# Ledger of designs, part 371: VH-VL binders against q0atu2

Target 1, 119 residues: q0atu2
Amino acid sequence: MLDKKARIRTSREYRNVFEKGKRLSGRFLIIYYVENALDNNRFGFITNKKIGMAVIRNRIKRQLRAIVREYQGQVKNKHDIVLVARAGIGKSSFEGMEKDYIAIMKKAGLFARNANKID

## First folded at step 17 (VH-VL)

Design vh28 (framework fv_recibokibart)
Fold by ESMFold2-Fast, scan of step 17:
Structure vh28 (fold): chain C 119 residues (1-119), chain A 121 residues (1-121), chain B 108 residues (1-108)
Amino acid sequence: as target 1 above (119 residues)
Amino acid sequence: QVQLVQSGAEVKKPGASVKVSCKASGYTFTDYYMHWAKQAPGQGLEWIGEINPDWGDDNYNQKFQGRVTMTRDTSISTAYMELSRLRSDDTAVYYCARAKYWLGFSAFDIWGQGTLVTVSS
Amino acid sequence: QIVLTQSPGTLSLSPGERATLSCRASQSVSSKYLYWYQQKPGQAPRLWIYDASSRATGIPDRFSGSGSGTDFTLTISRLEPEDFATYYCQQYESSPYTFGQGTKLEIK
């Protein structure tokens, strides 16, 4: 269950992320992301019928929310991030989606305090 | 063909609530936000709010905040707008309209036919 | 909220004439988020122009939209009888997504 305040709620904010955002593709996920003027992160999700029937889409939606919630404390604050599920995500495992999410977020530089060295 | 079909006219007393439906057909229901707008007799259009049909996230014009609730049922491709604590100045035609919110063309390109809500005592 | 002011409120012209309808915003609106709608009595609004200047599907090329920032214009180069209606501009730049008060195009 992702907190209401941590969600992109408006259509215009989705448009803002797609228009001005950076794009990074993973195996199962694509992220679009921009810095916001708020004190918190907001997440949005795009799932389409190419993923599968309602049962599969509902599972993917539940699992994506769980993954984002689990790692939200690691994400650098002040970002609007939209996750777009690729067609192949319907055949992925929870662990596969989680690993893909971590990999793309790290590559995007969105994980806070990911330095290997102590200053 | 792409179409939005709204429920029929309603007559309500002050203090009651009304729930208007908007049934979508001919497109993928979850690819478009559903918006609602009000048009009082002889007046222009006023935006009420929007809902993400896939995820259920909603957002309202502050003027209606606390009195409006938007919901949807994806199994029947139908969006709902409920307006509570009705007063005489809520008398209006209410429209639903879709707008694409992610990739490609975005506009309020398809509108429902409108639902007349009359509030009188 | 962004206020859209349309002028004139009513424009009385004859078929064959040129019509120019204005929409002014209280704050800057990206052209991508400025739309025009046509509405006839008893009917729902119909999308006419999107992205300030792009005609919606089926809209005749006598209609053109232009403008940027705070000043937008809808032009009808040569009025046909079917063009007499009320035209509304709308912004999608920020919530609440407001409409202008409309310009009613009337037969003289």
Scores: ipSAE 0.783, ipTM 0.885, lowest interface PAE 0.7, mean pLDDT 90

Design vh29 (framework fv_recibokibart)
Fold by ESMFold2-Fast, scan of step 17:
Structure vh29 (fold): chain C 119 residues (1-119), chain A 121 residues (1-121), chain B 108 residues (1-108)
Amino acid sequence: as target 1 above (119 residues)
Amino acid sequence: QVQLVQSGAEVKKPGASVKVSCKASGYTFTDYYMHWAKQAPGQGLEWIGEINPDWGDDNYNQKFQGRVTMTRDTSISTAYMELSRLRSDDTAVYYCARSKYYWGFSAFDIWGQGTLVTVSS
Amino acid sequence: QIVLTQSPGTLSLSPGERATLSCRASQSVSSKYLYWYQQKPGQAPRLWIYDASSRATGIPDRFSGSGSGTDFTLTISRLEPEDFATYYCQQYESSPYTFGQGTKLEIK
């Protein structure tokens, strides 16, 4: 689980990211992202019914949370980032989802330049 | 038909807690934030807080912080608001209402019918 | 927190007349985050106007919303008996999301 400070908690903050943010699409994920005026990053998530039944959606939710938590140290500070799961994500492996996340975050320029000391 | 149906009226003593439910039907429960608002007799509307029904993230008006807790059960498309340490000025009708948060407009377009909570000795 | 002040508090008019209801914000509110609700006694509020000027589904053409920044107005061009109710403005610009105190439209 991400710390409360690292989560987008309000509906208005989600709205801000979707209205003002940039969009990048990966294979299984879409990210919307915008610089914030805070000292830290915040993450939000959108999973919809198109992904599959509750069992699949619950697995995807758990896996997305784990991936974001694992790589949070690599993300450039002062961003609000919303991850939107695409319909096809229900058929992905954990490794496939993780690779997609890394690729899209790098393409967005959101990963720190020096990866050697990121934990 | 899109509806929010709330639990029935409650009468409580000062110091007690009350838990009001709001059952959603006719739409995807997790696509809309759920909000709660208070309306004391003869008074206007006051926003209490909101909850993300998909991920459970909640946020409260500071006036109610520490006394209010919002939860949900996605298996039955129901949101809950629990208000603790009740005082006489908590006597009010409490409403739930939904808002869209990732496209379109974010107005509170559907409201529950309201739940009267009376706090008296 | 953004404070919304509605005026007048009570507006007494007859059917057929024009009504103008004001909502003033203590700081700037984007038009897309200003909403109006109608409430009748014993009923839940109903969304009436969204994005400052867009009528919600089923709302008659006689209702119009306008304004930007700190000054917003709800206008009813020709009052019908069913229009007598309390109207609330609301801002969604920042949390806590606040409502005005309401304008009660009553029969003269």
Scores: ipSAE 0.800, ipTM 0.899, lowest interface PAE 0.6, mean pLDDT 91

Design vh3 (framework fv_recibokibart)
Fold by ESMFold2-Fast, scan of step 17:
Structure vh3 (fold): chain C 119 residues (1-119), chain A 121 residues (1-121), chain B 108 residues (1-108)
Amino acid sequence: as target 1 above (119 residues)
Amino acid sequence: QVQLVQSGAEVKKPGASVKVSCKASGYTFTDYYMHWAKQAPGQGLEWIGEINPDWGDDNYNQKFQGRVTMTRDTSISTAYMELSRLRSDDTAVYYCARAKYYWDFSAFDIWGQGTLVTVSS
Amino acid sequence: QIVLTQSPGTLSLSPGERATLSCRASQSVSSKYLYWYQQKPGQAPRLWIYDASSRATGIPDRFSGSGSGTDFTLTISRLEPEDFATYYCQQYESSPYTFGQGTKLEIK
């Protein structure tokens, strides 16, 4: 699970990422990201009712946290990153979400050169 | 109509806990952070903390010495603020207020009507 | 934390007069994160001005907000009886989000 300090907790930090951050869209995810002045990365998440019923949304939330935690060591430090789940994410597999996350993070230049491959 | 409706007045003894509710209607509950503020009799407003209603991430004003906990129940669009180990100086009206945190950001544009909590021995 | 100091604490005026309410911050606050609220006795605060100068929906044009950095002002060009209330400034620049102590506008 992500440590408290690795999460965006305040509304003001969310606003900062959306106002100043860069945007990149994948199939199931959109990321907004901006450099921070901290020693670590912070992750935020936007998931809403458009995804589906509570059971589906809770599954997506668990899987997103698991994916972000799995690859946090590959993410370049000093970024605030918000993941926005697109409506279609409710129909994705874990592997599909993971592949989309890796692809979008690589395209954004946020993964270190040695990031895990989706082979 | 967008509104926040809070639970009714409470009278508590020192050392007890109080849990105030704030029920949202007329908007998508998870699009707005829920904030709580305190107003002691004849005094100004003091921000207590905030909660992300979708993910549950919370953040508090350190002045409350870890005595405050914010939670929510998305199935009934209701936010809660629990204040423990009550002291006489916790006597106040407590307000919930929403603030949009992504896309078209907002200030505290909608407030609950307030809940009077009286702490007396 | 950012401390907001409002002055005067109480302003006694008559209907028809101009009111000027000050809010000073202990450190810089972007105008985008400075808000004003009106509160009447027994009522919840109501958003009045956002982004330092933008009137909330339904707020009369006799109200204007201005300022930047550490110095912000709320001006009421010609007081109406319904304007007598307490006004609070609030910063959203950094957590904890703070309010000023309020300026009570009372009838002379």
Scores: ipSAE 0.777, ipTM 0.887, lowest interface PAE 0.7, mean pLDDT 90

Design vh30 (framework fv_recibokibart)
Fold by ESMFold2-Fast, scan of step 17:
Structure vh30 (fold): chain C 119 residues (1-119), chain A 121 residues (1-121), chain B 108 residues (1-108)
Amino acid sequence: as target 1 above (119 residues)
Amino acid sequence: QVQLVQSGAEVKKPGASVKVSCKASGYTFTDYYMHWAKQAPGQGLEWIGEINPDWGDDNYNQKFQGRVTMTRDTSISTAYMELSRLRSDDTAVYYCARVKYYWGFSAFDIWGQGTLVTVSS
Amino acid sequence: QIVLTQSPGTLSLSPGERATLSCRASQSVSSKYLYWYQQKPGQAPRLWIYDASSRATGIPDRFSGSGSGTDFTLTISRLEPEDFATYYCQQYESSPYTFGQGTKLEIK
């Protein structure tokens, strides 16, 4: 589970990301992202009912949190990032979601490894 | 028809807790944050806090922190606000109101009818 | 926290007159996060103006909002009997989200 400080918790902060942020679409995910004035990254999530019934949506929610947490250390610091699940995500595998997440984060230039190839 | 319907009036003793409900209909419950506000008799509005109905993240006005808890039950499209350790100055009408938190205009555009909570011995 | 100060506290006017209601913020508020609500006795507040100047659905064009930074105004060009109510401004710039104390518009 992400720490409270690593989550977007207020409606106003979500609005900030959608209004000022950049948008990038993947196969199963869309991200909206903007630099913040904090010392850490914050993640928000949006899952639509079009994804499927509660059982499917709950699985997607668990898997998204796990993926974001796993790769949190690789994300360039000081960003607010909102992940929007696309309707087709309900048919994806964990590996498929993970690959999509990595691909869009790299394309956005948000992975520290993508920006700095030297450990 | 979009509406928020709140539970009925409550009379509580000092030190008790009260839990007010707000049932949403006519829209996708998880697309809007649910906010709560207080209005003491003859006074203005005071924001209490908010909750993300999909993910459960909540955030409270420091003035009420430690005494207020917001929850929701997505299966019945209902949000709850519980206020504990009630005092006489908690006597007020409590309102729920929705706010769209992703693209689209944002505003407290739909409000519940209000729930009067009276704290008396 | 951002404090919103509304003035006057009470405005006594007659139908047909112009009303000007002020809302001053203790620090800058983006226009897109400044709202006005109308409230009548026994009723919930109703969204009246959003984004400082945009009328909500169904709100008559005699109502206009204006302002930016720390100074915002709600103007009613020609009062109708149904306009007598309390008006609140509200900011959504930063938490805690705050409301002004209200301006009560009453019939003279």
Scores: ipSAE 0.784, ipTM 0.888, lowest interface PAE 0.7, mean pLDDT 90

Design vh31 (framework fv_recibokibart)
Fold by ESMFold2-Fast, scan of step 17:
Structure vh31 (fold): chain C 119 residues (1-119), chain A 121 residues (1-121), chain B 108 residues (1-108)
Amino acid sequence: as target 1 above (119 residues)
Amino acid sequence: QVQLVQSGAEVKKPGASVKVSCKASGYTFTDYYMHWAKQAPGQGLEWIGEINPDWGDDNYNQKFQGRVTMTRDTSISTAYMELSRLRSDDTAVYYCARPKYYWGFSAFDIWGQGTLVTVSS
Amino acid sequence: QIVLTQSPGTLSLSPGERATLSCRASQSVSSKYLYWYQQKPGQAPRLWIYDASSRATGIPDRFSGSGSGTDFTLTISRLEPEDFATYYCQQYESSPYTFGQGTKLEIK
């Protein structure tokens, strides 16, 4: 689970990312991201009921948190990043989501360290 | 029809806690933040805090930090606000409110009917 | 935190008159994050104006909002009996999302 300080907690902060941020779409994920004025990165998440039933959505939420947490040290500091799960994510594997996340973050220029290594 | 229905009035003693519920209907509960506001008798509105019903992330006005906890149960589309260590100045009507779609609009367009909490000895 | 100061605290007028209600912010607030609510005794607040100048659904055109930066105004061009209520401004620029103390419109 991510540290409370690494979470986007307020509705206003989500709105800021959507209004001022850049958008990049992957296979299963869309990210919106903007530089912040803090000393750390913050992550937000949006899932939709179109992903599937509660059991599927809960699995996706758990796996997304695990992926983001594992790679948080590789993300360029001082960014607010919102991950939006696409409808098709309900049919993905953990490995598929992880690969999509890495690909999107690299394409966005947000990975400063080697993202292929998990600590 | 989009609606927020709150639990009924409560009378509590100083030092007790109160948990107010807000049941949402007519929209996807997890797609909108839920906010809570306080209005003491004859006074104005005061924002207490907000919760993301999908992921559980919460944020509180510092004035209430340490005494307020916001939670939700997505299976019944219900949000909760618990206020602990009640004092006489916590006597107020408490409202839940939903912003318009928060990535486009953030005004509180839907409000619950309010829950009167009376703290007396 | 951003403090919103509303003036006057009470405004006593008669039906047919023009009302001007002010909301002043301690820091700059983007117009899209300034809202007005109407509240009548015993009722929940109702969204009246959003984004400083846009009327909410069903709100009569005699109501108009204006302003930017730190100074915002709610104007009622010709008061009707049902307009007598308390009006609150609110900012959504930064948490905590504060309300003004309210302006009570009362019949003279």
Scores: ipSAE 0.749, ipTM 0.883, lowest interface PAE 0.9, mean pLDDT 90

Design vh32 (framework fv_recibokibart)
Fold by ESMFold2-Fast, scan of step 17:
Structure vh32 (fold): chain C 119 residues (1-119), chain A 121 residues (1-121), chain B 108 residues (1-108)
Amino acid sequence: as target 1 above (119 residues)
Amino acid sequence: QVQLVQSGAEVKKPGASVKVSCKASGYTFTDYYMHWAKQAPGQGLEWIGEINPDWGDDNYNQKFQGRVTMTRDTSISTAYMELSRLRSDDTAVYYCARTKYYWGFSAFDIWGQGTLVTVSS
Amino acid sequence: QIVLTQSPGTLSLSPGERATLSCRASQSVSSKYLYWYQQKPGQAPRLWIYDASSRATGIPDRFSGSGSGTDFTLTISRLEPEDFATYYCQQYESSPYTFGQGTKLEIK
């Protein structure tokens, strides 16, 4: 569960991310992202019917919220980020989605430098 | 093909609440935000708020904040607007309208037919 | 919030004449977030112009939208009887999304 401050809530804010943002594709996820003028990050999500039946979509939605929430402290501040689930995400495991999310966020340069990183 | 059909007219007393429905058909319900707008008799349009039908995120015009709640039921492609603590100046036609919130143009391109809510004692 | 002011409030003209409707914003609005709607009595509003200048599907070419920044215009080159209605501009630049008060186009 992300609190309201960490969510993209308005249609216009989604439009801003898609129109001005950068795009990066992973295996199961696409992200669109743009720097914002706030003190915090905001996340939005697009999950379409091509993912699968309601049971599958509800599982994916729950797991995406959990992954984003778990890693939100590692994301460089002042970004609006929209995650778009690709059709194939319905066949993924939780670990597969998590791995894809971490990889795409690192490739985008959106994970803050880990000062305690060794190696 | 694409249409929004709203519930019928309501007559309420001051202090009551009203819940208006907007049933979508002919498109993927979760691909468009649903908005609600108000039009008092002989007056112009006033935006009330919006809801993301997929994820449930809502946002309201501060003028209505605290009295309005927007919800949806994706199993029946229906959006709801509930307005509480009704006053005489809430007498109006209420409209739902959709807008695309990602690829393509974004405007209130399809509107419901309107629901007249009359608040009188 | 962004306030949209439409002028005139009422415009009385005859068929065949040119109509010019103004919409002025209290703050800058990107052209891509300025929309016009037509509304006839007893009916829901209908999208007429989007992105300040693009006609919605089925809208006759006698209608044109223009403008940028804070000054937008809807023009009808040669009025037909079915054009007499109220026209509203709307901004989608920032929440709360606002409408102008409307310009009522009526037969003289």
Scores: ipSAE 0.792, ipTM 0.888, lowest interface PAE 0.6, mean pLDDT 90

Design vh33 (framework fv_recibokibart)
Fold by ESMFold2-Fast, scan of step 17:
Structure vh33 (fold): chain C 119 residues (1-119), chain A 121 residues (1-121), chain B 108 residues (1-108)
Amino acid sequence: as target 1 above (119 residues)
Amino acid sequence: QVQLVQSGAEVKKPGASVKVSCKASGYTFTDYYMHWAKQAPGQGLEWIGEINPDWGDDNYNQKFQGRVTMTRDTSISTAYMELSRLRSDDTAVYYCARARYYWGFSAFDIWGQGTLVTVSS
Amino acid sequence: QIVLTQSPGTLSLSPGERATLSCRASQSVSSKYLYWYQQKPGQAPRLWIYDASSRATGIPDRFSGSGSGTDFTLTISRLEPEDFATYYCQQYESSPYTFGQGTKLEIK
């Protein structure tokens, strides 16, 4: 799982990403992202009640953590990134969510230059 | 409508632990960070820490790090603050307060009524 | 850590007078992250001013906030009896989110 160093932990850091960050929308995910002054990436997540019941929200949360952790090595360092789950994410598959994440991160230019060799 | 209701006053001995609760109602619990603040008798406010009620990520003022733990139970919209290894200077009113952390940002706009914790030998 | 210093510590005035309360920060604080709270004995703090100058809902127009950078002010143009309370400034610029030590506004 993502260690504490790789997580956005404070409300102020979330606010900074939303206020100063760039936004990209995918099918199931929206990302907000901004460069940080650290040597590592930090990830935050927004999942809201409109996604569905607790069982569905807990599944989405587990799958988002797994996807972000799996691809963390491909992400260019020094970014704070917030993933916002869209209402429709509750109907997605793991593969659909993973594909959407990869597409958004590539479009944002947030993958390392040789990331295409890993695909 | 919107309110935060805290647990009642507690009297503890030095070295004990105390766990204060803060029950939210009238809003979506997971849309707001929950913060905790301390106010010793006749003194000002001191921020203790915060917790993301959706994901559980927490962050503490270094002064309390190692003695404070914040948790929540989303099923009952309740946040908790546990302070361990109590000392006489932990005698204070403890407040919870909410702050919106994404679009529609807010300051500490709603506060609990406070919980008096008395540490005496 | 950003330290907020409020002055004076106690301000003794009569109803009808103007009050000026100062809050100085050890580092620059964006106006949008500077807040003021009013607290009466035995009560929880209440949000009074947000974003340095915006009155919270229901707060009378005799209250005004101003300032930027490191120097912020809360002004009460004509004191009413219910205004006598302790006022705290607070910064949300960086964690830990600190409060000033408070200015107690007391009746002369």
Scores: ipSAE 0.807, ipTM 0.897, lowest interface PAE 0.6, mean pLDDT 91

Design vh34 (framework fv_recibokibart)
Fold by ESMFold2-Fast, scan of step 17:
Structure vh34 (fold): chain C 119 residues (1-119), chain A 121 residues (1-121), chain B 108 residues (1-108)
Amino acid sequence: as target 1 above (119 residues)
Amino acid sequence: QVQLVQSGAEVKKPGASVKVSCKASGYTFTDYYMHWAKQAPGQGLEWIGEINPDWGDDNYNQKFQGRVTMTRDTSISTAYMELSRLRSDDTAVYYCARAKYIWGFSAFDIWGQGTLVTVSS
Amino acid sequence: QIVLTQSPGTLSLSPGERATLSCRASQSVSSKYLYWYQQKPGQAPRLWIYDASSRATGIPDRFSGSGSGTDFTLTISRLEPEDFATYYCQQYESSPYTFGQGTKLEIK
């Protein structure tokens, strides 16, 4: 599960990611990311009113938590990553968000390499 | 007309809990962290903690860890600070203050008017 | 935790004089994470200087901030009656975010 240690909790840490991090835009998500000095990854999230009404924002928040939690084991260790939801995310499906997340994380080089497989 | 309006003064006995509110208006509540600070009579400012108003992530000064809890209600743009197991040295004015955490300023640029909490037997 | 030490604790001056207020950090603080606040009795603090040297909106040009690393200064070139207040420096470099103990600027 995405526990407290895996979340960006302080305002200062958000500012660090935005000031020093690299930026990649996907269809529904933007990520900002930077290496940290810890032994684990930390995730932060930004969802703003441009996404839509409270019911839509709550759905997006729930789905983003689920996606990040599901793929946390694939993320290269020692990174602080902030996911920014774009306005258009309110019209996305769960599968659309998941696909966008995987694509952007791969572009960033943040997903670990697949292990070799036996025939 | 950006402002933070706090709840009124409280008088509590040692061992009790107090919950102070801070209602935001004039800006997008979820774009700014809400911080809380304490000022004992005739003394300086001491930072207590912060909360992400959108996602609810909180972070506390170790001195208050275990006695303080910060929450918020986004439907009414209100942040709360609850301090438990009150003792005499908790007598202070408590302030809320906002800080932008997504681009721009991260200083405590807008403060509530303060809430006096008196702890006496 | 980063400790901020302000000096002097009390500064007694007359209107028209120059005031220099010091803030020293126990470890390095990036200038962009150093702030100054003014507080008058019975009022909430007000942001005065951000990023060590930038004046907040509406703050008169007689106020200037400077410094980097561990040594920061707030200067008031010519004191006006309304400038007599307590000034606090604050660091946002690392949690817990700390304030100095304050410098009380009082009329001599």
Scores: ipSAE 0.813, ipTM 0.902, lowest interface PAE 0.7, mean pLDDT 90

Design vh35 (framework fv_recibokibart)
Fold by ESMFold2-Fast, scan of step 17:
Structure vh35 (fold): chain C 119 residues (1-119), chain A 121 residues (1-121), chain B 108 residues (1-108)
Amino acid sequence: as target 1 above (119 residues)
Amino acid sequence: QVQLVQSGAEVKKPGASVKVSCKASGYTFTDYYMHWAKQAPGQGLEWIGEINPDWGDDNYNQKFQGRVTMTRDTSISTAYMELSRLRSDDTAVYYCARAKYLWGFSAFDIWGQGTLVTVSS
Amino acid sequence: QIVLTQSPGTLSLSPGERATLSCRASQSVSSKYLYWYQQKPGQAPRLWIYDASSRATGIPDRFSGSGSGTDFTLTISRLEPEDFATYYCQQYESSPYTFGQGTKLEIK
């Protein structure tokens, strides 16, 4: 679970990310992201019923929280980031979601330089 | 028909807790934040707090923080506001209202009918 | 933190007259986050104007909203009997989201 400080909690903060943020689409995820004036990152999540029935949506929600939490330390500081689950995410594997998340975060330049350095 | 229906009037003693419900129908419950507001007799509106019905994240007006808790049950499209350690000045009508937090317009466009909470001496 | 001050507190007018209701913010509020609500005794508030100037569905064109920054106005060009109610402005610019104290429109 992400700490309360690492979550977008207010409706107005979601609207700020959608209005001022940049958008990047992956296979299963879309991210909207904007720099914040804080000293930490905050994450928000959007799911919809087109993903599937409650059991599928609950699985996706658990897996998204786990993925974001696992890679939290690699994310470039001072950003508000909203993850929007695309309808097709209901058919993805955990590995597929994780791979998509890593790819979109790298493409957005949101993974810290030291975290992306593999040589 | 989009509708928010609140639980009935409550009479409580000072120091007790009250839990008000707000049942949503006619729309996708998780697409709108649920807000709560207080209106004391003859007074204006005061915002209490909000909850993300999909993920459960909540945020409160500092004036009520520590005494208010907002929750929801997505299986029955119902939001709850619990106010503890009641005082006489908590006597008021409490309203729930929805607001869209996704891209697009947002406002408190649909309101519940209100729940009168009376804190008797 | 943003305080909304409405004026006048009570406005006594007759049907057919023009009403002008003011809402002043203690700091700048984006027009897209300024709303007006109408409330009649015993009823819940009803969204009347959104985005400072856009009428909600079903609201007569005699109602208009205007303003930006810290100064906002609700105008009723020709009062009808059903318009006598309390009007509240509200900001959604920053938490805690606040309402003005209300302007009560009453029959003279």
Scores: ipSAE 0.813, ipTM 0.900, lowest interface PAE 0.7, mean pLDDT 91

